# VH-VL binders against Sulfopyruvate decarboxylase subunit alpha (comD): the designs that were tried, part 21

Target 1, 169 residues: Sulfopyruvate decarboxylase subunit alpha (comD), of Methanocaldococcus jannaschii (p58415)
Amino acid sequence: MRGSLAIYNALKDSNIDFICSVPCANLKNLLKLIEEDKNIINIPATREEEAFGICAGAYLAGKKTAILMQNSGIGNSINAIASLYKTFQIPTLLIISHRGDLKEQIPAQIPMGRWIEKLLDVCEIPTYKPKTPEEAYKLIKYASSYMYKISYPVALLFDALYWEYDLEK
Short names: E, the ipSAE of ESMFold2; O, the ipSAE of OpenDDE; V2, 0.75 times the mean of E and O plus 0.25 times the DockQ between their complexes.

## First folded at step 12 (VH-VL; framework fv_iscalimab)

Design s2 (from q3 with light chain E33Y; at its last look DockQ between E and O 0.93; V2 from the best seeds 0.88)
Fold by ESMFold2, look of step 12:
Structure s2 (fold): chain C 169 residues (1-169), chain A 118 residues (1-118), chain B 112 residues (1-112)
Amino acid sequence: as target 1 above (169 residues)
Amino acid sequence: QVQLVESGGGVVQPGRSLRLSCAASGFRFTSYGMHWVRQAPGKGLEWVAYIWYEGSNKYHADSVKGRFTISRDNSKITLYLQMNSLRTEDTAVYYCARDYLGFWFDYWGQGTLVTVSS
Amino acid sequence: DIVMTQSPLSLTVTPGEPASISCRSSQSLLHSYGYNYLDWYLQKPGQSPQVLISLGSERASGVPDRFSGSGSGTDFTLKISRVEAEDVGVYYCMQGLETPYTFGPGTKVDIR
């Protein structure tokens, strides 16, 4: 579980205390780690735009937030990103599992997999792509501070190869 | 792999204008803020200007406010410094540098020399 | 503006011996999020600056272990445990806490 452990430890060490998630297969191990941590409020959501709304409210209540999702959730959330996060200068950390790219077996996932980086650019969300658990830990730590400096979301994309670190002993 | 290459320096007379460019490659330019830093001959480093990753937020040193303007073109992957009303004290090597998530300058270009003299 | 000072301004070091450079700021560089916004840069002769140490103590990628940074708030130290010939150049500290970002005057390090 090196991949998910690195992300979890970085979130903890960054004082992320409120997480809203839309589950997907690659996030399973990470979500388990978060669920077992009683010092993090963890709210599952049915839709990603709902998660953006919940985390905006939590931020206003003094929480340091992250949203865990699959990349297609950006497409579902563009209005909330623009009308809520950009307009009211709300930071959050986006932990995004990148589907529809490397090793994708489902054709319907491929268009969004190809488009996600362009969509994040259109939304003006700075985006970083950690390749190893060590890189992920450091980038999450720095991004969790940077999101407050810019008062806006910062995204981390994790491709299918990254999650293979969860298969290591 | 990250590369920054400045250009546009030269010799100009006081009062004239010059535009510096910094061509970037090997990284996701749209996710990084950028700086200009200068070094007068035989002197130390002086921060000049900073622009956010999306290009709307800009900051300038007091010594250049109103005369210099930092800008970027994300479609051309290029950072600029428009230098107007040049003075002899603006003579320096000008470096562009990448802002690492608001913390430090992790990559620097080779610099381009601007000489302002009669 | 935050004033940065360095001492010494120049030193000559026998190869293999340690060196130490001090940097002081006129205000605390420790931000409420726990980071010290103090960086160290080396400018080798004829080259552009390169980052050595960030955030007071974090070694940049590819920087040899012989470089270390310490300190917090207003007082920071760069140490070189065993100076090599390629370490010749000018060392600058810089505060990145608030604009205008400011550098120290530099410390010129030479080898005898």
Scores: ipSAE 0.800, ipTM 0.905, lowest interface PAE 0.9, mean pLDDT 92
Fold by OpenDDE, look of step 12:
Structure s2 (fold): chain C 169 residues (1-169), chain A 118 residues (1-118), chain B 112 residues (1-112)
Amino acid sequence: as target 1 above (169 residues)
Amino acid sequence: QVQLVESGGGVVQPGRSLRLSCAASGFRFTSYGMHWVRQAPGKGLEWVAYIWYEGSNKYHADSVKGRFTISRDNSKITLYLQMNSLRTEDTAVYYCARDYLGFWFDYWGQGTLVTVSS
Amino acid sequence: DIVMTQSPLSLTVTPGEPASISCRSSQSLLHSYGYNYLDWYLQKPGQSPQVLISLGSERASGVPDRFSGSGSGTDFTLKISRVEAEDVGVYYCMQGLETPYTFGPGTKVDIR
């Protein structure tokens, strides 16, 4: 589980202590790691827009937050991002499983895979796409600081090739 | 691979204007802040300006404030430096540099020479 | 503005020998996040600057391990354990804590 472990370690080392997540197949290993950590509050959400709301509240309460979701979650959360995070300048880390692109077999996932980067640009969310666990670790650490500098979310997209690292022992 | 290419340099008289461009490629331009740094002949490096990734926030050195303006067109993947009221002391090689998440300058262009002389 | 100084301003080293460059800032560069916003750049003759060390002690990608950065707060040091011919150039420290970003005057390193 090299891919998920690298993300988990980076989140820990970045002092992320509050996570809201929407379950996704690609995030299963990472979620397991997070759930086993008693020092991280993990709240499952039914929809991604709910996750943004919960994390905003947590941030206002002094937590350092991250949201785990699939790229479709951005589509579901555009108004929340605009009316809450952009308006009130709320930082959070977005760990996004990128579907609908490389090796995608489900047709319904493809449109969002094509649109996600454009949508993130519309939202003015700086976005990075690590290719290796090592890159992921570093980018997450630095992004966790950058989000405070810009007072806004920072996104990291993890594609199908990245999650293949979890198949390696 | 990341590439930054400056252009627009040349010889101009004092009081004139010049616009520099920096064409970026090989990375997600919309996710990175950008800087201008200049170097007078035989001198050290001097920071000139900084612009955020989305283009809304800008910072300028006092030496150029009111005369120079940093901007960017993300649709063209290009960084600009509008230089007005040029002075002889503005003579320098101008570099564009990528800002790595607000920490350091991880990539630099080759620079473009601006010469201000009567 | 944060003022940056370097010592020495010039250094001539025999290949294989170590080199050390000092950088000082007029204010602490230690951020509340725990990072020192101090970078080291090398400008080789006829080339653009390139980052060597970031955040005081982090080597940039592709930088040989003979380069190391140390220090915290206002005092920083760049060390080259064994100087090579390709290390010739001008070394600059830079604070990236706040605008305006400011560079040291540079240290010219030559080979004997």
Scores: ipSAE 0.929, ipTM 0.960, lowest interface PAE 0.5, mean pLDDT 96
ESMFold2 (binder alone), look of step 12: mean pLDDT 92; pTM 0.935

Design s3 (from q3 with light chain Y35W; at its last look DockQ between E and O 0.92; V2 from the best seeds 0.91)
Fold by OpenDDE, look of step 13:
Structure s3 (fold): chain C 169 residues (1-169), chain A 118 residues (1-118), chain B 112 residues (1-112)
Amino acid sequence: as target 1 above (169 residues)
Amino acid sequence: QVQLVESGGGVVQPGRSLRLSCAASGFRFTSYGMHWVRQAPGKGLEWVAYIWYEGSNKYHADSVKGRFTISRDNSKITLYLQMNSLRTEDTAVYYCARDYLGFWFDYWGQGTLVTVSS
Amino acid sequence: DIVMTQSPLSLTVTPGEPASISCRSSQSLLHSEGWNYLDWYLQKPGQSPQVLISLGSERASGVPDRFSGSGSGTDFTLKISRVEAEDVGVYYCMQGLETPYTFGPGTKVDIR
């Protein structure tokens, strides 16, 4: 679980204490780590848009927030991002599993996999794509600070190759 | 690999205008803020301007405020510095530099020389 | 504006010997989040500046381990454990805490 562990450790070291997540196969290991941490409030959401709403409330209550979701979640949340996060300048960290790209076997995932970076640009969300657990750890730490500097979400996009690190113990 | 290539430098008379460009490649340009830093001949480094990744926020040094304007075209993956009312003291090599998530300048261009002389 | 100073302004070092450069800021560069917004850059002769140390002590990728940064608040130090010929150039500290970003005057390092 090298990949997921790096993300988890970075979240912890960044003092992320509130997470809203939408279940995803690639995020399974990370979610398990988070769920086992009693110091992190983890709220499962049924929809990604709901996750954005919940995290916005948590932020206003003084929490440092992150959202865990698949890239399809951005597509489902564009209006929430615009009308809530952009309008009110709400920071949050986005941990995004990139589906529909490398090694994708489900055709229905491919379009969103191709569109996700463009959609993030439309949303004006700075996005970074770490390739290694070490890079992921550093980027998450810096991104967790940067989101406050810009008062807006920062996204980390993790592709299929990254999650293969979880196959390595 | 990350590359930054400045252009537009040259010799110009005082009071004239010049526009510098910085062509970026090898990274997601829309996710990084950018800086201009200049260096007068034989002198140290001087920060000139900073622009956010999406271009909404700009900062300029007092020495260039009202005369220089930093901008960017993300569709062209290019950073600009519009320099108006140039002065002799603006003579310098101008570097564009990438801002790493609001912390340090992790990549620099080769620089372009601007000479302001009568 | 935050004023940056460096000492010494010039340093001649015998190869293999250590070097130390001091940087001071007129106000604390320690951010509320715990970051020291102090960077060290090296400009080798005829080249563009390059980052050596960020956030006071983080060695940049590709930078040899003979370079180290230390300090917090207003006092910072760059150390080179064993100076090599390729280390010749001008070293600048920079505060990135707030605009305008400001550089130190630079320290010229030469080899004896």
Scores: ipSAE 0.943, ipTM 0.964, lowest interface PAE 0.4, mean pLDDT 96
Fold by ESMFold2, look of step 12:
Structure s3 (fold): chain C 169 residues (1-169), chain A 118 residues (1-118), chain B 112 residues (1-112)
Amino acid sequence: as target 1 above (169 residues)
Amino acid sequence: QVQLVESGGGVVQPGRSLRLSCAASGFRFTSYGMHWVRQAPGKGLEWVAYIWYEGSNKYHADSVKGRFTISRDNSKITLYLQMNSLRTEDTAVYYCARDYLGFWFDYWGQGTLVTVSS
Amino acid sequence: DIVMTQSPLSLTVTPGEPASISCRSSQSLLHSEGWNYLDWYLQKPGQSPQVLISLGSERASGVPDRFSGSGSGTDFTLKISRVEAEDVGVYYCMQGLETPYTFGPGTKVDIR
């Protein structure tokens, strides 16, 4: 749980109070921690594009938002990122489980796993890849500030090795 | 393994132009803003310019505004400083530095010397 | 523009003894989000600057724990608990709160 706990604590310490998520296996422990927190509005979404829409509305209503998804959700959301977030300069924190790369067993996940960093570049979303729980905590805190400096999403990409910290010890 | 390597310095006469380059490696260049900082011989540090990670938002010190232009080519992983209408007071070592998420300058190059003299 | 000052501008320290450098800004560097936008850089002889302390007190990776930063708002201090020969150089504070970003004049640290 060290991996998910570090992310959760950083989100809490960064005053993220509105989270929209699309469940994925690697996010299970993190989502449980968030669900148990009474001070965070947690809204599950069916599709990642809808999560972008919901969080844009929440931001306009004064919330500090994060979106939890796997990397294929960026592909589902490119128009919302361009037409809503880029156009209206909306910050949000993207917590992205990186599927389709290291140790991936499902062939359908592989193309997006290889493409995600280039897609984030096309969307002009700054992206960081914490490798340890300690690094994740710090990067989330800094990214949560940075997204307001640039008025745009900032992404954190967590690979399969990161989630092994949830199984460690 | 983050590396920043400046080049393009040299000796030029006042009024001439130079373009400095900063070659970056070992990190996701497209996610980081970049700065130019200069140091006149025997003097302190002076911030010169800043460019956002995406390349369109730019800021320049008043002393160089209108003469110097910071730019970047994300496909070549390179930062630039176009220096026009050079003056003797522009003589300095020019460093490129990586912006850490809008907070501090976490990595610096070795610098390239620009000497403006007649 | 935010003016940065440092004191002293020069000091010579016996190896193994402590050193302290003060930095003052003309405006508060404490942002409403809780960060102090004050950083410390060391430039060793013949080298480029390197970050030592960020955000007033956060030690950069690989920086020995004999270096510490403290302070908030307009007054900040860099302390070296036991100066070593490798610590020789010029120490600069810098504000990163707003453009134009500005450095202090530097504090030259030498050993005896």
Scores: ipSAE 0.875, ipTM 0.930, lowest interface PAE 0.6, mean pLDDT 93
ESMFold2 (binder alone), look of step 12: mean pLDDT 93; pTM 0.945
OpenDDE, look of step 12: ipSAE 0.934; ipTM 0.961
ESMFold2, look of step 13: ipSAE 0.867; ipTM 0.926
ESMFold2 (binder alone), look of step 13: mean pLDDT 93; pTM 0.946

Design s4 (from q3 with light chain S61Y; at its last look DockQ between E and O 0.94; V2 from the best seeds 0.00; counts 0 for: grease 19.3 > 18.9)
Fold by OpenDDE, look of step 12:
Structure s4 (fold): chain C 169 residues (1-169), chain A 118 residues (1-118), chain B 112 residues (1-112)
Amino acid sequence: as target 1 above (169 residues)
Amino acid sequence: QVQLVESGGGVVQPGRSLRLSCAASGFRFTSYGMHWVRQAPGKGLEWVAYIWYEGSNKYHADSVKGRFTISRDNSKITLYLQMNSLRTEDTAVYYCARDYLGFWFDYWGQGTLVTVSS
Amino acid sequence: DIVMTQSPLSLTVTPGEPASISCRSSQSLLHSEGYNYLDWYLQKPGQSPQVLISLGSERAYGVPDRFSGSGSGTDFTLKISRVEAEDVGVYYCMQGLETPYTFGPGTKVDIR
């Protein structure tokens, strides 16, 4: 679980203490790590726009928040991002499983894989794509600070190649 | 690979205007703030301006405020510096630099020379 | 504005010997999140500046381990354990805490 462990450690070291997540296959290892941590509140959401709402409330209550979701979640959350996060300048860290691109086997995932970066640009969310666990760790730490500087979400996309690090022994 | 290429430098008379460009490549331009830094001949480095990744927020040094304007066109992946009312003391090599998530300048261009002389 | 100073302004070192450059800021560069917003840049002759050390002590990618940064608050030090010919150039410290960002005057390092 080298890939997931790096993300988890970075979240911990960044003092992220509130997470809202929409489960997906690529995030299963990371979610397990988070669920085992009693110092992190993890709330499962049914839809991604709900996760944005929950995290906004948590932020207003003094929490440092992150959202775990698949890239399709951005598509489902555009209005929430615009009407809530952009309007009221709310920071949060977005950990996004990137589907529909490299090594994708499900055709229905491909359109969002192609659109996600354009959608994030439309939302004016700075987005980064780490290639190694080491890079992921550093980017998460600095992104967790950057989101406060810009008072807005910062996104990290993790593609299929990254999650292959979890297969390493 | 990350690459920044400045252009637009040259020789101009005092009071004239000049626009510098910085063409970026090799990275997601829309996710990075950008800076201009200049260096007078034989002198040290001087920060000139900073623009956020989406272009909404801009900061300028007092020495150029009201005369210079930093901007960007993300669709063209290009950073600009509009320089008006140029002075002899504006003579310098102008570098564009990438801002790493609000912390440091991790990549620099090769610079373009601006010479202001009568 | 935060004023940055460096000492010495010039340094001549024998290859293989250590070098040390001091940087001081007029205000603390320690942020509430625990980061010191102090960077070291090296400009080699005829080249553009390049980041050497960020956040006081973090070596940039590709930077040899003979370079190290230390310090906190207002006093910072860049050390080169064994100076090599390729280390010749001007070293600048910079505060990135607040605008306007300000550089030190630079320290010129030469080889004997």
Scores: ipSAE 0.928, ipTM 0.960, lowest interface PAE 0.5, mean pLDDT 96
Fold by ESMFold2, look of step 12:
Structure s4 (fold): chain C 169 residues (1-169), chain A 118 residues (1-118), chain B 112 residues (1-112)
Amino acid sequence: as target 1 above (169 residues)
Amino acid sequence: QVQLVESGGGVVQPGRSLRLSCAASGFRFTSYGMHWVRQAPGKGLEWVAYIWYEGSNKYHADSVKGRFTISRDNSKITLYLQMNSLRTEDTAVYYCARDYLGFWFDYWGQGTLVTVSS
Amino acid sequence: DIVMTQSPLSLTVTPGEPASISCRSSQSLLHSEGYNYLDWYLQKPGQSPQVLISLGSERAYGVPDRFSGSGSGTDFTLKISRVEAEDVGVYYCMQGLETPYTFGPGTKVDIR
């Protein structure tokens, strides 16, 4: 759980109080930690674009938000990112499980796995790739501040090797 | 490894122009803001300009505002400083530096010398 | 503009002895989020600057434990517990809270 714990603790220490998530396998442990936290509003969403909409509303209501998703969700959210987040200068923290790259065994995941960094560049979303739990903790803390400095989403991309830290004691 | 390499310095007369370049490598350039910092011979460090990661937001020190323009080309992974109407007071080593998420300058280039003299 | 000052402007230290550098800002560098936007840079002779300490007290990667930063608000200190030959250079504090970003005048540290 060391990987998911580091992310969870960083979100807590960054005062993230509103999380919208679209579950995937790698996020399972992290989502459980968040669900058990009574001080964080956790809203599951059916689609990632809806999560962007919900978090935009929460931000306008005074919440500090994060969206948890796998990388394919960026592809179905481009319109919300452009017409809502870029247009109205809305910050949010994107915690993205990077599927379709390292150790990917499902062929349908591979195209988006290869495209995600280019898509984030097209959306003008600064993106960082923590390799260890210690790095993840610090980067999330700094990114949660940076998203307000630029008034726009900041993304953290976690590959399959990162989630192996969840097997450690 | 993160590397920043400045170029384009030289000796020019007052009133002329120069364009400095900073070639970046070893990191996701499109996710980092960039700075120019200069150091006149025998003097301290002076911040010159800052550009956001996407290139549209720019800030300049009052001493260079209207004469210098920071810019970037993310496809060429390069930062620029266009220096117009150069003055003797602009003589300095010019460094590019990477902005770490709006906090500090975590990597610096080796610098390029600009000498403005008649 | 936030004015940064440093004291002393120079010092010469016997190898193995401690050194201490003070930095003051004209207004608080403590942001409401809890970060002090004060960084320390070392410029060794003939080299470009390198970050030593960020956010008042965070040691940069690869920086030896003998370097430490402390302070908050307007008053900051860099300490070197045992100065070594490789520590020779000019030490600058810088505020990163708001543009225009500003440096202190530098403190030259040398050894005998």
Scores: ipSAE 0.847, ipTM 0.920, lowest interface PAE 0.7, mean pLDDT 93
ESMFold2 (binder alone), look of step 12: mean pLDDT 92; pTM 0.944

Design s5 (from q3 with heavy chain S56Y; at its last look DockQ between E and O 0.93; V2 from the best seeds 0.91)
Fold by OpenDDE, look of step 12:
Structure s5 (fold): chain C 169 residues (1-169), chain A 118 residues (1-118), chain B 112 residues (1-112)
Amino acid sequence: as target 1 above (169 residues)
Amino acid sequence: QVQLVESGGGVVQPGRSLRLSCAASGFRFTSYGMHWVRQAPGKGLEWVAYIWYEGYNKYHADSVKGRFTISRDNSKITLYLQMNSLRTEDTAVYYCARDYLGFWFDYWGQGTLVTVSS
Amino acid sequence: DIVMTQSPLSLTVTPGEPASISCRSSQSLLHSEGYNYLDWYLQKPGQSPQVLISLGSERASGVPDRFSGSGSGTDFTLKISRVEAEDVGVYYCMQGLETPYTFGPGTKVDIR
């Protein structure tokens, strides 16, 4: 679980203490790590726009927040991002499983895989794509600070190649 | 690989205008703030301007406020510096630099020379 | 504005010997997040500046381990354990805490 462990450690070291997540296959290992941590509140959401709402409330209550979701979640959350996060300048860290691109086997995932970076640009969310666990750790650490500087979400996309690090023994 | 290439430098008379460009490549331009830094001949480095990744938030050094304007066109992946009312003391090599998540300048261009002389 | 100073302004070193450069800021560069917003840049002759150390002590990618940064608050030090010919150039410290960002005057390092 080298890939997921790096993300988890970075979240911990960044003092992320509130997470809202929409489960997906690629995030399974990371979610397990988070769920085992008593110092992190993890709230499961049914839809991604709900996760944005929950995290906004948590932020207003003094929490440092992150959202775990698949890239399709951005598509489902555009209005929430605009009317809540952009309007009221709310920071949060977005950990996004990137589907529909490299090694994708499900055709229905491909359109969002092609659109996600354009959608993030439309939302004016700075987005980074780490290639290694080491890079992921550093980017998460600095992104967690950057989101406060810009008072807005910062996104990290993790593609299929990254999650293959979890297969290493 | 990350690459920044400045252009637009040259020789101009005092009071004239000049626009510098910085063409970026090898990275997601829309996710990075950008800076201009200049260096007078034989002198040290001087920060000139900073623009956020979205292009709305800008900061300028007092020495250039009201005269210089930093901007960017994300569709063209290009950073600009509009320089008006140029003075002899503006003579310098102008560098564009990439901002790493609001912390440091991790990549620099080769620079372009601006000479202001009568 | 935050004023940056460096000492010495010039240094001549024999290859293989250590070098040390001091940087001071007029106010603390320690942020509430725990970071010191102090960077070290090297400009080699005829080249553009390049980052060596960020956030006081973080060595940039590709930078040899003979370079190290230390310090906190207002006093910072760049050390080169064994100076090599390729280390010749002007070293600048920079505060990135707030705009306007400001550089030190630079320290010129030469080889004997």
Scores: ipSAE 0.921, ipTM 0.956, lowest interface PAE 0.5, mean pLDDT 96
Fold by ESMFold2, look of step 12:
Structure s5 (fold): chain C 169 residues (1-169), chain A 118 residues (1-118), chain B 112 residues (1-112)
Amino acid sequence: as target 1 above (169 residues)
Amino acid sequence: QVQLVESGGGVVQPGRSLRLSCAASGFRFTSYGMHWVRQAPGKGLEWVAYIWYEGYNKYHADSVKGRFTISRDNSKITLYLQMNSLRTEDTAVYYCARDYLGFWFDYWGQGTLVTVSS
Amino acid sequence: DIVMTQSPLSLTVTPGEPASISCRSSQSLLHSEGYNYLDWYLQKPGQSPQVLISLGSERASGVPDRFSGSGSGTDFTLKISRVEAEDVGVYYCMQGLETPYTFGPGTKVDIR
């Protein structure tokens, strides 16, 4: 759980108090930690664009938000990113599981796995790729500050190797 | 890995223009803001300009405002400093530096010398 | 503009002995989020500056443990527990809280 614990602890220490999530396999352990935390509002969403909408509303109501999803969710959310987040200068922290790249054996996942970094560049979302739990903790804390400096989403992209740290106690 | 290489320095007369370039490599350039910092011969460091990762938000020191313009081309992975109406007090080594998420300057180039003299 | 000062401006140290450099700002560098926007850079002879300490006290990657930063608000200190020959150069503090970003005047550290 070392990988998911580092992310969870960084979100807690960054005062993230509102999380909207679209479940996926790699986020399983992280979602369990968040679901058991009484001090974080956790809203499961059906689709990622819905999560962007919910977190925009929560931000306007005074919450510090994060969205947990896999990388294909950016493709589902381009209109909300442009018309809502860019237009109205809304910060949020994107915790993204990167499917379709390292170790991927499901053909349908591969195109978005190859495209995600270019797509985030097109959306003008600064993106960082922590490789270790220690790096993840620091980057999440700094990114949660930076998203307010730029008034816009900041993305953390976690590859398949990162989630292997969850095999540690 | 991370590398920043400045170029375009030289000797010019007052009132002329010069454009500095900073070639970047080894990181996602499109996710990082960039700075120019200068150092007059035998003197300390002076911040000159800052540009956000996306290239739209720009800030300049008062000493260069209206004369210098920071810019970037994310497709060419290059930072620029357009220096117009150069003065002798602009004589310095010019460094580019990477902004670490709005906190500190974590990587610096080697510098390029600009000499403004008649 | 936030004015940064350093003392001393010059320091000669016997190798193996400690050194201490003070930095002061005209305004508090402590942001409400809890970060002190104060960094220390070292410029060795003939080289570009490199970050040593960020946010008042965080050691940059590869910086040895003999360097430490402390302080908060307006008063900051850089300490070198045992000065070595490779530590020769000019040490600058810088505030990163607001534009225009500003450096201290530098402290030249030399040995012998």
Scores: ipSAE 0.890, ipTM 0.936, lowest interface PAE 0.5, mean pLDDT 93
ESMFold2 (binder alone), look of step 12: mean pLDDT 93; pTM 0.945

